# Miniprotein binders against p73408, part 4

Target 1, 371 residues: p73408
Amino acid sequence: MRQILIAPDSFKGTLSAGEVCQIALDVLAPEFDCVAHPLADGGEGTLEAIANNLDGQWQTVRVQGPLPDQTVDACYLWLPQEETAVIEMARASGLPLVPVGEHNPEIATSYGTGELITHAARRGAKQIQLAIGGSATNDAGLGLLMALGWQFLDSQGQSVGWGGQALGKVAEIIPPVLNAFPQVTVLCDVTNPFYGANGAAQVYAPQKGADPAMVQRLDQGLRHFARVVREFDGFEINFPRAGAAGGMGGGVAWALETKIESGFTAIAKLTQLEQAMAGCDLVITGEGCFDHQSPQGKVVGGVLELAKKINKPAIIVAGQCQLSQTVLPNVLKIFSLVGPDMPLEKALQHPQTALKKRLVQVKQYLIQSQN

## First folded at step 12 (miniprotein)

Design s4
Fold by ESMFold2, look of step 14:
Structure s4 (fold): chain B 371 residues (1-371), chain A 109 residues (1-109)
Amino acid sequence: as target 1 above (371 residues)
Amino acid sequence: SDEVEELARAIKYLAKLIFYIARILKKRGDKDAADKLRELAERIRDLAEKFEETGNPEYLKQAAELVEEVAELIDEVLEKAEKLGDPKLAKFAEELAEFIEELAERLEK
């Protein structure tokens, strides 16, 4: 009996990775023994993918939202067997929590994310996987660090307050004495430095509501903070990936000695993807890709690389916009949701139907391959 | 390994705390103590980085010796802060001394 691992990304905007897996299980059973292994790359939806794979306990904590007068009920995933908490910053400090007319990275704070980290540490976490996609903030993690007990003071000895506007005011940094604090790993796929033309403010602050004048103020604030950090202990904060999530990557790397890993790599390790794949004869992976020309998103690419490493054949199911010829020696076939029998508009309107139709074709292909 | 990474992280965090207290001493005019503490913090951090990179316990042993020297200096800072009536510095020095004692116990393992 052919055992098949179903290891997809979400189909962005249409189907979660878990929904893709469930449709595949429904279509391919009983003819094939299928194992669901939904994945994510560290963006929104990461906790749900992990919860489908591991025995986790959802923790709901009332924390500070991105706006100063806002509280939110934010969830993280506690994995007691792994002594690990998985936290999505966007659930406490994310752009979706901010009404469109109120987007303002000079005001938005990461403080609530720090409160989640504190809660997880008190719960007994030894490891924290921090997904930082979808943030509303450009505060270099100052809010997060303040929630952990860091003080950032202005020239008058008063707190600089929250938000990106605070960065340029920092004159003194007071670290807390933290004993036995969990290891924080930041899940990060962007390479932007802290400041400058390709930095956090210039590249990402407009998407968070910054007009050009605000972008300039935020970038200057990041430069000032970098100088203060260098004066503190000589650390050069303007390194690749430091600009992720409004400078969070650099701020927490300096302050907490965080690791930085790709989202896919961290999730694959945590969910033991390699072990799961080794136990199967074939992998089916996929992604939406309705607006791209390449079938290799971070999840699909990572699954295929691993499958090649351990000599497992793979099938790809993708939305659209893929190369007709990819040099992928272990890929048996690529199925596109969009085609002559399923136009793009119809696939977007009925994504479950489109996926089911292609998975039936995958099933037929696999049956014929058995002879 | 995770233990190597965790110990190295703790030692580097100690260095950060030492950098802070050295800055406070410099502002209060105790330049000699401040310079000594900054030098020790830099050496401790460098050793922690080498330990993290290599896993070589000799770097950990050298760091532990410097941590002992820091512990003595921090006790002196605490006594001075209490004599001068500087409760903020005294509180930080007390907390740092406890951090150092806990770290020293881990380093002997």
Scores: ipSAE 0.811, ipTM 0.935, lowest interface PAE 0.6, mean pLDDT 89
Fold by OpenDDE base, fold request of step 13:
Structure s4 (fold): chain B 371 residues (1-371), chain A 109 residues (1-109)
Amino acid sequence: as target 1 above (371 residues)
Amino acid sequence: SDEVEELARAIKYLAKLIFYIARILKKRGDKDAADKLRELAERIRDLAEKFEETGNPEYLKQAAELVEEVAELIDEVLEKAEKLGDPKLAKFAEELAEFIEELAERLEK
């Protein structure tokens, strides 16, 4: 076993995927030839993970923030070789950009994300990967589309304005003539429909500052917009994943005729994960599974599935892995950061130290397995 | 492959533009033209979707034939809009005609 691919996710706000890779390289080298391949699922750290794998150019653009009176300097990643822009909606229209106490998904707009897309298109992007996690918005992408030249008019022929409040007012849709516009791929890992009990408003608007009454208004707005879209071209926008980022998944997919892909799948393709893994003898993956809500991170699951597909052995290094070693035959061993020698509290306080300690054990295991 | 996927996307987007112009025509009382354009938009979209599902380039060729028919109808719409003094419709029809021309050139390659 000579070459190891290190393909982790982030450790949920404690360590970036890149930092995890670096720690692994520092521990495993020079005894093992290691290749860093940081991954993401289209959430936080996606741009950084891609930038660590590909020769990217950071683009900073001053755009509309999530609130009408707000401007932000938003970065996206330009990949000149791939003629691809990777855009995180959270950089322009994200929840963290909204001041405390001003969270309002009826007002919050995705317009700034559309400005990033426009900038990328002008830069010569043939492809745009749009990560839509962490949005402040429930506007179904209306703001984004307006920045691209779409018009949404009320019954009086006036613009509906911005935010989730605009959805219920849409009476007419005017598409722009977009020549040579880049293909947009929406990175989405949720299966929420556009509206209803599991829809954008009901599931995600509360965390964006919606009270129960606002949630109902937003859901009705989404339902109304869905009807207008059906009347426009017969499209059914209430499909799985359409509810992502306050309905942006549906709105953008419909308007721009885009694909919706899993964040992992898109990033794995973009970064050539399969090719990288094929060149290695072993893959080490991991995530900060400190939250019981997701038994397997999408990245770890995706890496393991890929490793299985191409018959590569895998090692998992996780914060608290609930995975039994018996889940996948190609998983050699699972290492948990938390253990008798590393209490949870200590691991949370010193994630680098905790990871390093486990990677030393991984190294020992690998050395023993070669003998 | 990427170029062909882009063509399919462009065709679907064209269908969307045609749906819009059909809607305008319907509002203006030109029901026959509106209905015809809507039908063509549906067929064009369906062909693009079938291509995306199957990868059979024959569907793109069939779409190209329908795009030519649309081009003729859009020229008629433009002429009518100019004669009737509907500058909004005329402008959109002109932009759409240019879009179709560009797309047609790409489909011929």
Scores: ipSAE 0.845, ipTM 0.952, lowest interface PAE 0.5, mean pLDDT 92
Fold by ESMFold2, look of step 12:
Structure s4 (fold): chain B 371 residues (1-371), chain A 109 residues (1-109)
Amino acid sequence: as target 1 above (371 residues)
Amino acid sequence: SDEVEELARAIKYLAKLIFYIARILKKRGDKDAADKLRELAERIRDLAEKFEETGNPEYLKQAAELVEEVAELIDEVLEKAEKLGDPKLAKFAEELAEFIEELAERLEK
């Protein structure tokens, strides 16, 4: 009996990675012995993918939202056996939490994410995996750090307050004495530096509601903060990836001595993907990509690279796919949900049906290839 | 590896706290003590990074010696801050002294 690892990303906007796995299990049984291993890249869906793989406890905490007068109930995942908390910044400080028309990275704060970290530390976390995608903020993590006890003061000795507007006011930084604090790893796949033409403000602040004048103010604030950090301890905060999540990558890396890792790599390690794949004869991976014809995202790419490394054959199931010219050596076949029998609009409206139809075709292909 | 990384991180964070107290001393006109602490913080951070990169315990032993030197200076800062009636500096120095004691115990293990 052929043992198959089902290791997909979510089909964003339509199916979670767990739903993709469940449909595959339902279709391929009983002919094949399938193991579900839903994945994510550190963005939306990360907590759910990990929860499907590991025994965890959802923790709901009432924290500060991205807007100063807003509170939210935010969830993170506590993994007692691993002594690890997995936190998605977007659940406390994310753009989806901001009402339409109120997007403003000059006022949005990361404070609530810091409150989640504090809660996890009190639970006994020794490690924190911090996914920073989907943020509403451009505050360099100042809000997060203030929740941990950092003080950022202006030239008058008063708190600079929250938001991207605060960055240019910083004259004094007072670190807390953080004893026995968990190791924070930031999950990040963008390479943007802290400031400048390719920096956090210039590239990403417009998507968070910044007009051109605000973008310039935010970028200048980040530059000013970088100077204050250099004066403090000589650290150069303007490195690759530092601009992620409105400068969060740089701010917390400096302040907390954190690591920055690829989201896929961190999740694959935490869920022991390599061990799971080693026990299979074949891996099925996939992603959405209904908007473009090049579906090889970080999860699919990472799974395929691992499968190649340990000589496991792979099948790709994607929403829309034109990968024939870029097929990796270990890929047996690629199945697209969209096709002549399943137009794009219909696949988006009925994604479970579309996926099930293609998985039946995968099943038929696998049965024939055994003979 | 987790223990190596965590210990190196704790030592680098200590350096950050030392950088802060050195800045406070400089603002108060104690430039010699400030310069000494800043130099020690830079050396401690460098040793912690080398320890993290190599796993070589010799770098850790060298860092521990500098941490002991810092501890003596911080005790002096605490005494002076209490005599001068500077409660913010005294509180920070006291907390830093406790941090250093805990870290020194971890370094001996």
Scores: ipSAE 0.809, ipTM 0.934, lowest interface PAE 0.6, mean pLDDT 89

Design s4
Fold by OpenDDE base, fold request of step 13:
Structure s4 (fold): chain B 371 residues (1-371), chain A 109 residues (1-109)
Amino acid sequence: as target 1 above (371 residues)
Amino acid sequence: SDEVEELARAIKYLAKLIFYIARILKKRGDKDAADKLRELAERIRDLAEKFEETGNPEYLKQAAELVEEVAELIDEVLEKAEKLGDPKLAKFAEELAEFIEELAERLEK
């Protein structure tokens, strides 16, 4: 084993995927040839992870914020070689952009995210990767679609306005004639349907500032909008993943004829993870907490599945590990930052030191395995 | 190929535009034209979806044939809208005709 791929997720709250890669390179080189390949799940740090892997250009655009009276400077990543824009909804329509005490998913709009998409399209994007995590909205993407030229009218022929409150008022839909519009891929890891007990409003609106009465109104709005869509073209918008980002998953998938992909899958394709892994002898991956859920759809799980598919050995470096090695056939060894020599509290306070210490042990293990 | 997938997406989007114009025609009392366009939109969408599921390019060819039929009907709608003094319908029909023409050129390649 001479060439190692370093393909971690972020250690949430402590280290970025890029920082993990840099520490691994510093420890494992020059004895091993290492390639950094930071990954993300389409959540926080996605743009940074992609920018570290590809020659990206940051674009800053003044757009509508989540509240009607708000404007924000939002950044997205332009990839000129791939003719691809990577957009995080949270930068235009995100929960952190809403002032404390003003969280209201009946009013919050996704319009600014649509303006980012429009800017990317004008920039020459053929593909748009849309990460929809961290939204302030429950508008089913109506604001986003309005920014693209869609019109949603009430029974009086007037615009329904913005926010989740608009959903229940929609009586007519007017699509724009869009020529040569980029393909949008929605990045989503949730399986929530559009409405109902597990739908967008019931599950996610409370964390966006909805009280129980507001949740009921929003869910009724989603149900109403689903009926209007069905009457429009027969489409059933109440499918798994449609509830993502307050129904944006469903609304955008329907309106723009987009696919919804897992964040990992989309990022792995965009960054050519399989090709990079095929060129290496070993993959080292990791995340902050490796638990019984980690093999089921997180970055580490995705990396391990890919490594298994192409018959590459793997090492896991986790912040905290709750799983035994015996359950993962292609995993050579699991290293936990937390151990007898590194209590959890100390590892959280000094994550770089904790990671470096474990990577030294990984290095020793690899050297011993070659002998 | 990415290009062929994009074509399938464009065809499905066309179906949405046709569903819209069919709905307008129905509201205007042109039931026969509305019903025909709705049927064509459903068939065009179904063919594009079958292509996405199977990868068989024959479904795109069949969709292209239906797109030609739609183009003729949209020209008729445009003419009627102009004669009846419905400028909104006329404008949308014109924009849709241009969209179809561009799509047809892509389908021939």
Scores: ipSAE 0.847, ipTM 0.952, lowest interface PAE 0.5, mean pLDDT 92
Fold by ESMFold2, fold request of step 13:
Structure s4 (fold): chain B 371 residues (1-371), chain A 109 residues (1-109)
Amino acid sequence: as target 1 above (371 residues)
Amino acid sequence: SDEVEELARAIKYLAKLIFYIARILKKRGDKDAADKLRELAERIRDLAEKFEETGNPEYLKQAAELVEEVAELIDEVLEKAEKLGDPKLAKFAEELAEFIEELAERLEK
């Protein structure tokens, strides 16, 4: 019988990738043998997608939150067979953890993310996949590095403290002696440099609560820190992707010799997506995209690219889509949740019902194609 | 390649520790020792990057030779720090010496 891989992104704001898979399994069974393979791109939902695919252990750690007087219970996923920890920065240092009206990247710290990394290393991790989307911070990873034992001192020999305000005060950097530290891979899809017109502060600090004067101070702090790093060992920190997560991309690349991978690529490798797809006859993928006319996500694109590479047909299920199947030759058909029988507002209010309705149509299409 | 990447990362981190101690020596007026250590750190880092890029064990062999030279200089720094009563520098130098010893054992494997 026909094996179908269900490999979607979340329908953001409505359904998790796991919920999309479960609805598909419920609708398509028993006529089709479906394999759930929920995915993510390194942003929200990454740990849950991996946990649906691999036998992992949730680790809950009380750590420093983004605000100096805040503690949070943050969790990460420990994968003992892979000797890998998967950590979402946003669970310890994320913007959603900051109350409305208290957003301030000059104060917010990444220290708690460093505490998660320390915990994972002590647990035995040899590899850490660090998803850095959704951060509240613009501290270049200084808080994270302080949690690992790094010291950043001002001209008077005092700690520079936490937050983006600390960047401009750094005069001395004292690295810890770290033996056998796990390989950290940053999951990053943005290309912004460390500072400048397209840098971390100018592009991302406003959404984290920075007014124009604060943006200028943060950008100046990042430039100062870049100079200190160059004087330290000649490293040029203002490279593409260094500006991710308030400059953390650059800070940890310099300090920890991190690798950078796209979130989709890292998750696909970790969950063995290619092997799962090779064992199926057809792939169903999708994303919400309710606020535009075609899928634009890294997950859908990555799944389709892989499906083409190994000659597997694909079906797309999306919130809205105007893209023609003739543009995508390995795509058999595209189904939109929104249509004449399901207006946008109703689909947003009842996303499970909207998805079920379209998956019934997918099932009917597949049954007809068997004849 | 996993062992290659891990070892290259360790060697590059050693270079970072050497850059720090070179900076401290420069601030204390030991310009010649600071310059020597900084030069060695740069060469060690370059070799680690080439080893990572190519997997060629000759770069690893060359890095190991420089690591031994650094070990001798760090022992001298430790002796000076203890004699002058600089316990913070002495502690860092001792920890760095241990790091170097562990790295040297990995380089022989």
Scores: ipSAE 0.795, ipTM 0.931, lowest interface PAE 0.7, mean pLDDT 90
Fold by ESMFold2, fold request of step 13:
Structure s4 (fold): chain B 371 residues (1-371), chain A 109 residues (1-109)
Amino acid sequence: as target 1 above (371 residues)
Amino acid sequence: SDEVEELARAIKYLAKLIFYIARILKKRGDKDAADKLRELAERIRDLAEKFEETGNPEYLKQAAELVEEVAELIDEVLEKAEKLGDPKLAKFAEELAEFIEELAERLEK
């Protein structure tokens, strides 16, 4: 019997990666042995995908929200066997937590994310995987660092406070004596530098609620902070990816000696995707790309690259796709949920039915290829 | 490999703490001690980066020698801070000395 790895991304807005796997298991059995390996790229669904692959303990912590007078119950995933915590910044400091009309990156703080990190460290984490997508903030991680014991003081010796507005006030940085602190790996797929035309403030602050004047103030604050860091220990903070999450990438890289990795790569390593794939005869991967016509997500691309590397054939199942299979080496066939027998409207309204219908066709294809 | 990265990170963080105390000494007018500590911090950080990049234990041995030199200087800073009645500097120097002792034990293992 053929053993098949089911390694999809979520179908964004419709089905989790775990739900995609379960439907595939139900449809393809008993004719095929399937191994579920739900994936994510560091964004939506990351904790859930990891929880489906590894034994984990959800930890819920009352922390500071993005707004100064806001408290939220934020959860992270504790993986005791791996001595690893997986934290999504957006659950504590994310834009979805801010009511519409109150978006303001000059005020929003990353302090609650630092509180999650503190909790994980006290629990015994040796490693922290920090997904930083969806942030509300442009504070360069100052809030996070303050929760860890860092002090940022103005020229009068007073705390600079929270938010992006604090960056331009920093005159003195006092590091805490942190012994045996866990390795923090930032999951990051944007390449923006810390400041400048392509930097955190100019590219991302508008979608977080910044008007043009605020964007200029935030960018100048980031430039000022970069100068203070350079004066402190010579570190040049304006490198690629440093602008991620409102400057978080740069701030924590400097302060915590973080590693930066792509979300897919980090998740694939943590869940041992290569080992799982090596044990199978072929891979089925996929994504919800209902709003564009080709699967180009980092999960699908990463799975296909790995499958090619270790010589495994692949099948793609996606919301929409018009690419021919001849342009994707090692891909046997591509199945689109949307088609003449499943219009886009119906696929979005009934995604489980749409996926099941295409997986039946995958099953038929695989049975015919065995003859 | 994971221990190489963890040790390198700890040594680089030590350098950050040394940069801070060097800055405090400079503000207090102890320019010679500040300059020496800053130079040691830069060298220690550079060795930690080379150790992380290569895994070569020779860089770790060289870093350990510099860490011992820093430990002696921090003990002198602590003595001076207590003599002059500077409790903030004394507290930081004491915490840093404890950090250094724990790190030195890890470097010998």
Scores: ipSAE 0.787, ipTM 0.926, lowest interface PAE 0.7, mean pLDDT 89

